VH-VL binders against PDZ domain-containing protein 8 (Pdzd8). Designs and how they scored, part 8

Target 1, 198 residues: PDZ domain-containing protein 8 (Pdzd8), of Drosophila melanogaster (Fruit fly) (q9vyr9r83to280)
Amino acid sequence: HQESLRRASALVSLNFVMQFLFHEFKNSNRVRKWFYRKLSIELDELISKTTTGKLLDKLTIKELELGDQFPDVKSLSVHNVELDKDEQRIENLDLLLDINYVGNFTTSIDADMVLGKKGSITLRVKQLSGMARLQFTRKPYTHWSISFLGDPELILDIESKYQGRQMQSNITNLISNQIRKAVRRKHTLPNYKLRYKP

## First folded at step 20 (VH-VL)

Design y15 (from o3 with heavy chain N59D E65K)
Fold by ESMFold2, last read:
Structure y15 (fold): chain C 198 residues (1-198), chain A 122 residues (1-122), chain B 111 residues (1-111)
Amino acid sequence: as target 1 above (198 residues)
Amino acid sequence: QVQLVQSGAEVKKPGASVKVSCKASGYTFTSYVIHWVRQAPGQGLEWIGYIIPIWGFPDYNQKFKNRVTMTRDTSTSTAYMELSRLRSEDTAVYYCARASYDSSGYEYFDYWGQGTTLTVSS
Amino acid sequence: DIQMTQSPSSLSASVGDRVTITCKASQSVRFSGDSYMNWYQQKPGKAPKLLIYDASNLQSGVPSRFSGSGSGTDFTLTISPVQAEDFATYYCQQSYDDPYTFGAGTKLELK
């Protein structure tokens, strides 16, 4: 079909442009500060909202690497558009994106625990893939939100230390279990969606 | 050989507290998680919560959160579950179970204690 | 909470039969290729024993006559052929979200 070939070509062009922009801006101080701030907010929520957080004094981001690729968009469609003719602008925009991320986002986090105990974790995202819903809305305030529809694929590499020593693999795998559970609760429908202020 | 050996049966009155022990042997106690599950007479299984012995971190089913305390003693490889303000509905067999995690982080309960019978009656 | 609806509540079988026990979760318990469904066997006066984890993975030491299948919300445990030592109560359990929940159980009785 000629129409499907034109859409495929447009997606290839979009992906090329996004990869180019990612590589041009990934090392900018502004972009890195933005990601650092977003991750810090998530860590602060973990400390304040969980029973386990009561045993943690402080979480510190030691390393943050954005990786080497932007997510590939395998399909893109407009699910919903709402216009405000009085102000001649978009009020709501819903996009459905089938994405595949293999860019190796990496972060290292140190934990200061109660009683002077210390831990650290290095987390690398090897794959994040699935159907995402990207929503723009102006009410109650102007923001973007992103959530996954259904069941995304999430593959993580984790290294962990306690008191300076490598943890046993069962404990490292427990940490993976807890991270996966947190993702399920916060970022997949019907459980929760993530909102970002532009 | 991995074993979880629990403390003996308890009979308590309403309003009292009970503390059940679960002594682990045959493995490194601080490398695994201990869950607690109960079973009322003639009924199915109910999850109470878990403790991570290496750090002492517990997490509880909200149903029990105000009445349950989970602790451990790493020097004796023993996990404890204390349930307070007992009522007749707490009559059950209480089990401890060891959790293992595969390389993808999937949790499974591979070993169970023999159970501790609690009877709450006036 | 995620409810586990297990059926039948009881069934009778002869040694050599094939039996199937079903479990339905009130929402999907699938994430990143895993289905967070486990199956246990329990004999009277004994602790539960893990048979199947991750919907279809056979626990070490469990005979291959036990098998699990399903994904998302609908799961089955199959015993084929049934042996004399298999007469017990069987429970499904989700470990997708806290609190973990169990099915009401299926009692397998000798016919």
Scores: ipSAE 0.700, ipTM 0.901, lowest interface PAE 0.7, mean pLDDT 85
Fold by OpenDDE, last read:
Structure y15 (fold): chain C 198 residues (1-198), chain A 122 residues (1-122), chain B 111 residues (1-111)
Amino acid sequence: as target 1 above (198 residues)
Amino acid sequence: QVQLVQSGAEVKKPGASVKVSCKASGYTFTSYVIHWVRQAPGQGLEWIGYIIPIWGFPDYNQKFKNRVTMTRDTSTSTAYMELSRLRSEDTAVYYCARASYDSSGYEYFDYWGQGTTLTVSS
Amino acid sequence: DIQMTQSPSSLSASVGDRVTITCKASQSVRFSGDSYMNWYQQKPGKAPKLLIYDASNLQSGVPSRFSGSGSGTDFTLTISPVQAEDFATYYCQQSYDDPYTFGAGTKLELK
């Protein structure tokens, strides 16, 4: 029981530190540029790897708001740790995180489409919650990843325009459908995205 | 009222192509996705693919190995499905269906065309 | 691909009876509170008609004697009481992931 209290205290402390740091640095040029680059990479992958993406000429991030909160970590545990035989150095570390995000991450993206058509979407993440695996590994090379163990709770607020006109709710909701599919396909185990710089 | 009216029955030889039309009315054509589903005689339903009319973006079941092409004409609110290199196994009733999405993006087929019978025989 | 297994393939009932049809997905079709399972009714020579979406939501205009339940991988369509016009073939369908797939169907016949 004392250990559980200590763990709880440590987790609370971690959350406070992360919230503090996020609030202090989220508007910094360095942090914003980092997020911008990461999002750009994701958008480029969407264009290159999806059927729909083949019909897109260019995606441009017009707005990026990192929100007002860092994801809350409700629980954190070590799932697996592997050490090398000689130096006892960590070769693999798997952490399980129960996360809850309600920080209102928002991004606006313009799409240049085939035949000179133009579209835009504004996406706000109202909620993202679930159990995730955070992996740090040196095999076969140093990288990290984060993916949900199962389908997360995902609530989105989406606005969409085509050729400068607001799209009807039904077709806007299609975007939500597609995003959910993408999350299942790319960010839910056994699927995950490799990150080369922890 | 929402209606999807499909083109008439087709009889084709193996190796030929067929193009089925689906004319939508009673709603904004570009605000809803059109799916295509077929049903072989006495069999179940098989999903073929869909098209997003507002953008003209299609996606297909890989089972058809690039034999299917879905298009649309927004001026006439009509969706088209073309199936090439026809085989006897392609004999079926082909349906177009309108897909609706709730606020969470949940997808369901709320309206269907009357179906188009395709017979492929030598 | 997600396989949909319906049971039974056929069943006989009388008007006034309670009937249940089951559908099992090869994997969970639940996401963020939604169950991506739909039920359709098809009469001979006609197109399928939507009955239930999101596992339990009754489509507008569909009689309340139709109901759906279940989550994850196991789903059930219930008709109670069965009416004369309900004798048809019923299909479950997952809209969770491409390609969308249907069950093999359940034919409800008059006893």
Scores: ipSAE 0.878, ipTM 0.957, lowest interface PAE 0.5, mean pLDDT 93
Fold by OpenDDE, look of step 20:
Structure y15 (fold): chain C 198 residues (1-198), chain A 122 residues (1-122), chain B 111 residues (1-111)
Amino acid sequence: as target 1 above (198 residues)
Amino acid sequence: QVQLVQSGAEVKKPGASVKVSCKASGYTFTSYVIHWVRQAPGQGLEWIGYIIPIWGFPDYNQKFKNRVTMTRDTSTSTAYMELSRLRSEDTAVYYCARASYDSSGYEYFDYWGQGTTLTVSS
Amino acid sequence: DIQMTQSPSSLSASVGDRVTITCKASQSVRFSGDSYMNWYQQKPGKAPKLLIYDASNLQSGVPSRFSGSGSGTDFTLTISPVQAEDFATYYCQQSYDDPYTFGAGTKLELK
């Protein structure tokens, strides 16, 4: 087994490194804080930009568990490289990744709604897989992004409460439907759009 | 058994408003989304929007966004669709429909009201 | 918006025949193993009735002579054998993205 691992391809090696780093740092304040910020931005956008959001006063992240595994990279290739002709720097780099995530990312969110109503959801990502574009670019500013090339495989486990009571499965499944729509609209090409400057 | 019973036929003048009701029975009203769909005479089906009764959250087809208001009364298990600034083109049968969702979140309309005929004429 | 194109707009058949109606979406309506395509039957003066959901799942209470197939952009509704009560208008509908859209309908008439 060890000898087999020593002969692993570069891709396998990458996966091992990423898994190691993930387990090493997933509980660090820096990494958790980064995820909190990213999720908070998404929640703020939901409140400010959607019709449903107008009925929400506040969304609060109560729990965040990054799970037990990093996404597996099944394939990795360079799709596009653009160089700055003057400085010979990479201006844009597009990588294509085939990823499979089964790490059980989990988050709990409380919702303060209009008229003093309260709700909560617990969301666990059971599976997320598909072809994705990882982009590193300097245009219009230096940043990176990841988006799916097509609709990914997405399986969710959701619990939901309203006014302290467990909601029926049909409503919980509605939430799943809404999340899927959001993924299609915001995180899948060509629908993906740059929204915020880091 | 699941039933959606809508209010009666309406005749309105252009520029007026109409409010159609949809009373649900045979199931937990707050556990299912109510959609509204209309059908002009001899034409196909056009989606108007939906409301989530438990929260009172609506969402509308952009075509109607500035003219349609969807509400609900949980105490009476009744959904309402109000359409303002009526035009002759709004003449149609208006349907409410219950939306069900499977475990993945897949959405389909499994029960429909009997329809409400709206006639807009000068 | 996703456009739904049904064909044919109308067709005639006899009781006992096999009938196929097609629906084409302007873009894929598949996501995570689900095909966001539903089929409805509507008789004159009546509300639509759900026949098929998720492209191929038969709604409870619907006769087994109705079946749905397809994936991505191309879908079909099959009625076999056609019965007297099946003469009606049929609509496909996508629930993949807002606004939800329906096909123009296919009227099945008695030959």
Scores: ipSAE 0.864, ipTM 0.946, lowest interface PAE 0.5, mean pLDDT 93
Fold by OpenDDE, fold request of step 21:
Structure y15 (fold): chain C 198 residues (1-198), chain A 122 residues (1-122), chain B 111 residues (1-111)
Amino acid sequence: as target 1 above (198 residues)
Amino acid sequence: QVQLVQSGAEVKKPGASVKVSCKASGYTFTSYVIHWVRQAPGQGLEWIGYIIPIWGFPDYNQKFKNRVTMTRDTSTSTAYMELSRLRSEDTAVYYCARASYDSSGYEYFDYWGQGTTLTVSS
Amino acid sequence: DIQMTQSPSSLSASVGDRVTITCKASQSVRFSGDSYMNWYQQKPGKAPKLLIYDASNLQSGVPSRFSGSGSGTDFTLTISPVQAEDFATYYCQQSYDDPYTFGAGTKLELK
């Protein structure tokens, strides 16, 4: 085992580093705030852009647990590199990576609905796997993004309540259906759309 | 026994509105989504939209987005579809259907209403 | 929108025959092990009836002579052996993405 570790590939080394960093910083205020903000933006979009969102007054993140593990990178390759013509610095970098996530990311969200109604959901990601494009780019602004190439494997554990009561399994499963649709529409190429900074 | 019973046939003029009802029984109404599908004479099936009864959340085919309104009455276990600004091409049989979801969230229509015939003519 | 191309539009068969209907989606309708393809039977003057869901799962109460297969973009409904009550119109439907779309239908007629 020790000898095998000495001969570990660069990929294995990367995974170890990422796991180390994840465990070291996942509970940091900076990292948690970043995830909170990203999730909040997504929830706001649900309220503003969807028909069903019109019946929601507010979505509040009540719990956010980043889970036990960082996604495992099964493969990594360079797909595209574009350099600046003048300075020869990287202008765009596209990496392809095969990821497997079983880290149990969990979030709880409260929903304030019209007419004073209240709902809540607890979402746990049991599995998320697939080929993804990790992009680092300076166009139209400096940012990074990740999107799936094709539909990923996604298994969710969902609990839902309405007016304080547990909802029937069929409705809970509907939530899973909707989340899967969202992943297909928003986080899978070529459907992925860049969000510009306001 | 699960049943979806729809309202009777309608005859409307162009520009008018129609509201079709779908009364559910034999199951917990608020635990299942109701979809609406129509079928023009001699034609195939066209999806119109759905409503989630427990929350009253609808979503529509963009083709009908500005003309269709889906609602529900949980006290009577009844779903409603209203279509406005009727046209001749809206002549069709309109169906409500119950959607079921398996543990992965897979959706299928397992029970259907008997259909409501709408005739739009001048 | 996802287009569903169903073939043939019509076919004739005799009782006891094996019949196959095909449905092709304009894009893959597979996600996380599920194939978002359903099959319905419709008789004249009646509402559609669910036969197969998730490409190959037989709906409760549907005879075993009905079967579904396929993945990705190509799917098939098989009826074997065809019975007298099976002469009807069959539709495939994708539940992968909104708006949900149906095939144009296949009318199975008695030869």
Scores: ipSAE 0.870, ipTM 0.955, lowest interface PAE 0.5, mean pLDDT 93

Design y15 (from o3 with heavy chain N59D E65K)
Fold by ESMFold2, fold request of step 21:
Structure y15 (fold): chain C 198 residues (1-198), chain A 122 residues (1-122), chain B 111 residues (1-111)
Amino acid sequence: as target 1 above (198 residues)
Amino acid sequence: QVQLVQSGAEVKKPGASVKVSCKASGYTFTSYVIHWVRQAPGQGLEWIGYIIPIWGFPDYNQKFKNRVTMTRDTSTSTAYMELSRLRSEDTAVYYCARASYDSSGYEYFDYWGQGTTLTVSS
Amino acid sequence: DIQMTQSPSSLSASVGDRVTITCKASQSVRFSGDSYMNWYQQKPGKAPKLLIYDASNLQSGVPSRFSGSGSGTDFTLTISPVQAEDFATYYCQQSYDDPYTFGAGTKLELK
C-alpha cells in the first residue's frame, strides 16, 4: 500500500514535468522539424513499400500540430539495462510504459498524384492507449525504437479530399483501415519496431 | 441493386495470360474497393489483392506480386485482374468482391461476383 | 502469414439442430476493440456470402439463427436452429493483416 502510493506520487510528478516541458517546447522550430522529419520517414516507408507509391509524385506534410497534451504515463518501469563494459555506458535500455494519449495530435498530408491529380488527408489522433516498449540501443546505430505490447486502443478522426472535394465516407473509412493496419504491422510486437535516432 | 458481373470462362495454355473483368452496377464504383479471391477445385479460398478504383491503387498478395496486375476503367465501372505466366495450378474460379468500411475503419466484403472459371491446360 | 485452423472439417446435422463451428488464428487478431474475424457461407457453384463480420456482427439480411462469438484467437460460429437452406460450406477469414487468409472450410451436411 505505502510503496504503491509513493510510486503513484512519483509518477504524478513525472507527468507534470513532462507536460510542462511539452508545453514549453512544442512550438519550437527544432522540435517541429524533428517531428516533420520522423513523420516523413514513416510516410515514405509506408508508401514506398507498395505498388501504390509508383502512382504518387509527391507527399507534403501541410500541417503538423502536436496537440494539447503529452501522453499520460500510467506506469513506468525499467525492464532491461545492459552496459557496454569496454566503454562503461548504456548499450541497451528497455522501458515499459502504460500510456494514455488524448492530446489530439493532428497532421495534414497533401498528395500530388500522376496526371495532375491532388488529394489530401487530415488525421487527428483522438486516443492512443496501451502498453508501450521504448528501447534504446547502439546497434547497428544509436537509436530509440517504440512498439506496443498486445492490443493498443487507437481512435482516429479522418477527413479526406480528392480534387478539392470531400471524399465519400467509405473511402475515408478505407484510409482509417489502412492507417490502423500500418500501426498493427509496424508497432505491435513481436516482430516490428519503429526506430528513432536521437 | 448492387451487382458485380464477371467475364466468362477462360481456357488457356501454360505460359499465357488471362484478363478477368468485373463490371459493377447499382452503386458509385469509385467509392468502394474491389478485392480478388480465387478458389482452386476442391480447395479453400485464396486472397490475391485489391484495387482502389478512385485512384487506381492496387496492392497484391506477395505470392502473386510479379504475375498479377489489377486495373480499372472508371468510365465503364469495371475492374480487371490480369494473371500472366499461367501454370496448371492457376486453374481456379476467380471472384471479385466489393469492400465496405464501417465508421471505425472495419473492412467487410458485402458483395461478390459470380466467379470466372479459368482452366490452364495443354 | 496468420494461419486459420477450422474445425471440424465436416459435420452432419438434422434440421432443428444446434451446430457449432470453431476457428483458431495462429496469433491474436484483436485490435482496438475489434476482432478481425469474418464468417462466410458458400453453396456449391456459388460465390461466398458474408454472414458475420467483426467476430459477432450479423451482416444485413442474414437470419438471426446465425451468431458469432470469440475474441483474440478462438472464434465460434453457431447455427441454431439449422434450416434446410443452411447446408453448405462455411469459412472463417482474418482481415487483421495481409495476406488475408481463410480457414480450410467446414462442410455442413444433412444427416
Scores: ipSAE 0.699, ipTM 0.901, lowest interface PAE 0.7, mean pLDDT 85
Fold by ESMFold2, last read:
Structure y15 (fold): chain C 198 residues (1-198), chain A 122 residues (1-122), chain B 111 residues (1-111)
Amino acid sequence: as target 1 above (198 residues)
Amino acid sequence: QVQLVQSGAEVKKPGASVKVSCKASGYTFTSYVIHWVRQAPGQGLEWIGYIIPIWGFPDYNQKFKNRVTMTRDTSTSTAYMELSRLRSEDTAVYYCARASYDSSGYEYFDYWGQGTTLTVSS
Amino acid sequence: DIQMTQSPSSLSASVGDRVTITCKASQSVRFSGDSYMNWYQQKPGKAPKLLIYDASNLQSGVPSRFSGSGSGTDFTLTISPVQAEDFATYYCQQSYDDPYTFGAGTKLELK
């Protein structure tokens, strides 16, 4: 009983510190530029590597807001750790995190499409929750990766325009369908992991 | 009343191409997606791909990617599927289907065309 | 590709019976509260007709004697009571990932 209360107290402290740091640094130029670069890479990949992307000339990030909350960590455990015996350093680290995000991350993306057509979407993440695996490895090169286990909860608000006019709700719901499909392909085991260099 | 009316039966020789039409009525054509599905004689259903009419964006089952082209004409509310380099195995009934999406983004096929029979025979 | 195993391949029933058709996906088709499983009815010479979407949602205009259940990999379509117009072939279909795939079908015949 006392061990459970000690674990709960540590998690409350962790979450408090993370929320404090998030609010102190979310508008720093370095943090915002990092997120802008990551999203830009994903958009460029869409244009260059998909059949649908060949009908797009350019995707431009109009707005990027990190929201009002950092993800809440409901549990944290070390799933696996491996040390390099000779160098006394971590070779592999697996963390399992049960997270709940309700911070309203928001981005607006403008699309320049073929034949001079224009579109835009505004995407807000209302909820992202689930068990995540965060993995550090040094082979073949040092990087971090993140993926979700099982069935994460994902709730999105989407607003969309085409040629300056709001799109019909069925088309906005189509966009939600496509985003949710992309998420389950890229971020849900066993299909794909998103990797970050430290 | 939503309707999808497809073009008539086709007979083709191996190596030829076919273009099937699907004319939509009773709804705003550019607000919905059109999928194509085929059914060989005495067999089940096989998904071919879809087109998003508002933008003209297609996406194809990899099995057909190098032989299929999906287009649309928004002025006539008509979707088209062209299949090239036909083989006898392409003999089937070809259906168009309209996709709707609920508020969570779940896709479902609510209306189907009557089907277009394609026979590929030497 | 996600394989759909549908059982039985055929089934005989009388008007008034309760029938159950099963469909198993080769992997989970569940994401964020949705199970990407649909059921269709097809009569000879006709296009398929949507009965059930999202595993259990009854399509508009479909009688309440049709119901769907299951999540993840294991799904059922239930018809109770069977009526004369229900003798047809039934297909399950996943819409979780491309390519969308269908079960092989279950033919419901009058006993």
Scores: ipSAE 0.702, ipTM 0.901, lowest interface PAE 0.7, mean pLDDT 85
Fold by ESMFold2, last read:
Structure y15 (fold): chain C 198 residues (1-198), chain A 122 residues (1-122), chain B 111 residues (1-111)
Amino acid sequence: as target 1 above (198 residues)
Amino acid sequence: QVQLVQSGAEVKKPGASVKVSCKASGYTFTSYVIHWVRQAPGQGLEWIGYIIPIWGFPDYNQKFKNRVTMTRDTSTSTAYMELSRLRSEDTAVYYCARASYDSSGYEYFDYWGQGTTLTVSS
Amino acid sequence: DIQMTQSPSSLSASVGDRVTITCKASQSVRFSGDSYMNWYQQKPGKAPKLLIYDASNLQSGVPSRFSGSGSGTDFTLTISPVQAEDFATYYCQQSYDDPYTFGAGTKLELK
C-alpha cells in the first residue's frame, strides 16, 4: 500500500534528521548549558519545596551526558491545532508521538547534606518508551510541554553512594521507586523554550 | 529473624502529644524504609508516612503533615513517630512496617510491628 | 487521592470453598509493567500480613491457595480452597501514588 510506504519513509527521514542534529549538537556548550539549567531548576525546586529538601544543603550536577541516541519516533500524528483569531499563527498544537528511547541519558548528582554528610547518585535512562503527548501553546507564554499517556516503559540504572560507600541494593531500588513515582505524578518531561529569531 | 517491636499502649488527653517507638532487629536498619500506618477502632487502614533511616528523610501523608514528626536513632535501630495536638479521632492502633524494594523498584511491606494502641479521651 | 473500592464488605464461606474478593481503583495503578496493588490479611488483634504484591506475586511463606490477578483498575484476590485459618479481614492497597490508600476491607466469615 503506497500511502503506508510514504508515511514510513517520512518517519525514517524524520528519525535520520533528528539523529543527525542530535549528534552534531549534543556536545555544544549551548546545548549542555541548556540542559544543566533545566535540571538545576528542578533540583532547586526540590530543595525549596519539599520536607526532604530541608535536610539537603546543596545539590550539584557533576555530570550530564545526553547519551548516544535521540528518541526514535515510531508514529506521529497531529491531534489538535488551533490558530489565532486572524489565522496568522498557531496558538495551540497537540501532537501524539509513539516514541522509543534507548539513548542512555546519564546524570550524576552530588548531595551535601546536613551535618557534613555526603551522597551521590548516578542515574542512567536505559529505556523510556510509550505514547507521548507534545503540546505547544502561547498562553500564558510560549512553551512546549510533554507528557506520557497510559503505561510508558521506564528502565533505569542507578548507582548511589553515601559517605563514600556504595549503597545496598535495597536503597538503590528505593531511589528507582522514587524516580518512577515522580514520573507517574507529572506525566511531563522538561519544557523547552522557543524563541522567535528573525 | 526480622522483628519490629513497638512501645506499649498510651492514654492521652486531647491537645497532648504521643511518641511511639519501633525497634528493629534481625536486619541492617539503615538499608530499609519504615512506614507508619494506623487503624481506628472498627475502621480500615490509613497510611501516615515513612522515614528513610539512613538519611533521616521523612515524607508524610498531607492529612498529618503539620502534626506528625518521624525520626529515628540509628545507634539503637529505632524509628519514632510523634503525633501532636491529639484529638479523639486519633484513637487508633499505630503500626510500623518495613518496606523492601525489588530490582525494578517495586515497594512492598514485608514485616510489621505488633501495633501500639493509642487512646485519646478526656 | 486514589480511591479503592473493595467488594463485598463481608462474605460467608465454608472450608473448601473458592472465594473471590474484588478491588477497583479510581484510576489505573499500572506503570511500566507493574500493577501497584497489594493484598493483606488481618486477623483480630494482629497486624496486617502481606499476601500478594504487584497484583499477582505471592509473598514468601504465603500458601499457594492465595492468588491475585488483574491489571489497571480491577483486581481480584482468590482463595481456593478456603481453610479454617483463612477467616479474617482482607484489604487491598495501592502504592502507585501518595497517599497510599487501602480498601475498606472484606471480612471472610465461617458460614
Scores: ipSAE 0.696, ipTM 0.902, lowest interface PAE 0.7, mean pLDDT 85
Fold by OpenDDE, last read:
Structure y15 (fold): chain C 198 residues (1-198), chain A 122 residues (1-122), chain B 111 residues (1-111)
Amino acid sequence: as target 1 above (198 residues)
Amino acid sequence: QVQLVQSGAEVKKPGASVKVSCKASGYTFTSYVIHWVRQAPGQGLEWIGYIIPIWGFPDYNQKFKNRVTMTRDTSTSTAYMELSRLRSEDTAVYYCARASYDSSGYEYFDYWGQGTTLTVSS
Amino acid sequence: DIQMTQSPSSLSASVGDRVTITCKASQSVRFSGDSYMNWYQQKPGKAPKLLIYDASNLQSGVPSRFSGSGSGTDFTLTISPVQAEDFATYYCQQSYDDPYTFGAGTKLELK
């Protein structure tokens, strides 16, 4: 067993390293704060950019569990590399990753709505898998992004309450519908979200 | 038995507004989204928007965003669609439809109102 | 917006025939194993009636002579054998992304 592991490919090695680091640091204050901030930004965008958001006063993350596993990289390849003419530095790097996530990321969010109404949702990602493009670029400024090439496999476990009462499954499933739409609109090529400071 | 009963036919002048009602019965009103779809005479179907009754959250086709308002009254299990600044092109039958979602969040319209005819003419 | 193209716009058939209507989406409407395509039947002066959802699932109460197939961008509705009450207009609809869009319709007429 140990001998077989020693002959593992670079990809396998990468996965092991990432899993190790994930388990070591997922509960660290720094990592948790980072995820918290990223999620908060997404929630703020939901409030500010959607019609439904106008009826939301505040979204508060009450629970954040990063899950049991880091996404598994099934394949990794270089899709495109561009160098600048002057410094011969990488100007653009596109990597293709086949990822599979079954780590049970979980978050609970409270919603303060207009007219003093309150709601809450608990979201668990049971599965997220697909081919993604990881891009590092200096044009027009240094940033990175990750987006699925096509619609990923996405399975969610959702619980929802309104005014302290559990909502029926049909409405809960609507939330899943909306999340899937968001993934298609924001995180599936040609759509992607720019991220600063890779 | 699930039923969606809409208000009666409307005749309006250009520039006016119309408010169509859709009364739901036979199920829990707040557990299902109500969509609105219209159909011009001899034409196909055009999606207008939807409202989530439990929260009162609407969303609209951008084509109508500035002219359409969708509301609901949970006490009477009634959804409303108001269309303002009416034009002759708004002449159509307007339908409300109940949307169902399976466990994956797949959406389909399983029940429809009988339709409300709107005629916009000078 | 996703455009839905139905073909043919109209067709004639006799009772007992096998009829196929096609619907093509301008982009894939598949996501996570689901095909976001629905089929509706509409008779004159009546509201649309759901026949098929998720491309191939028969709505409760709909006769088994109706069937749906396809994935990605290409979908078909099949009626076999056609009955007298099936002469109507049929619409495909994508529920993949807003705004939801319908095909232009296919009118099935009695030959």
Scores: ipSAE 0.867, ipTM 0.952, lowest interface PAE 0.5, mean pLDDT 93

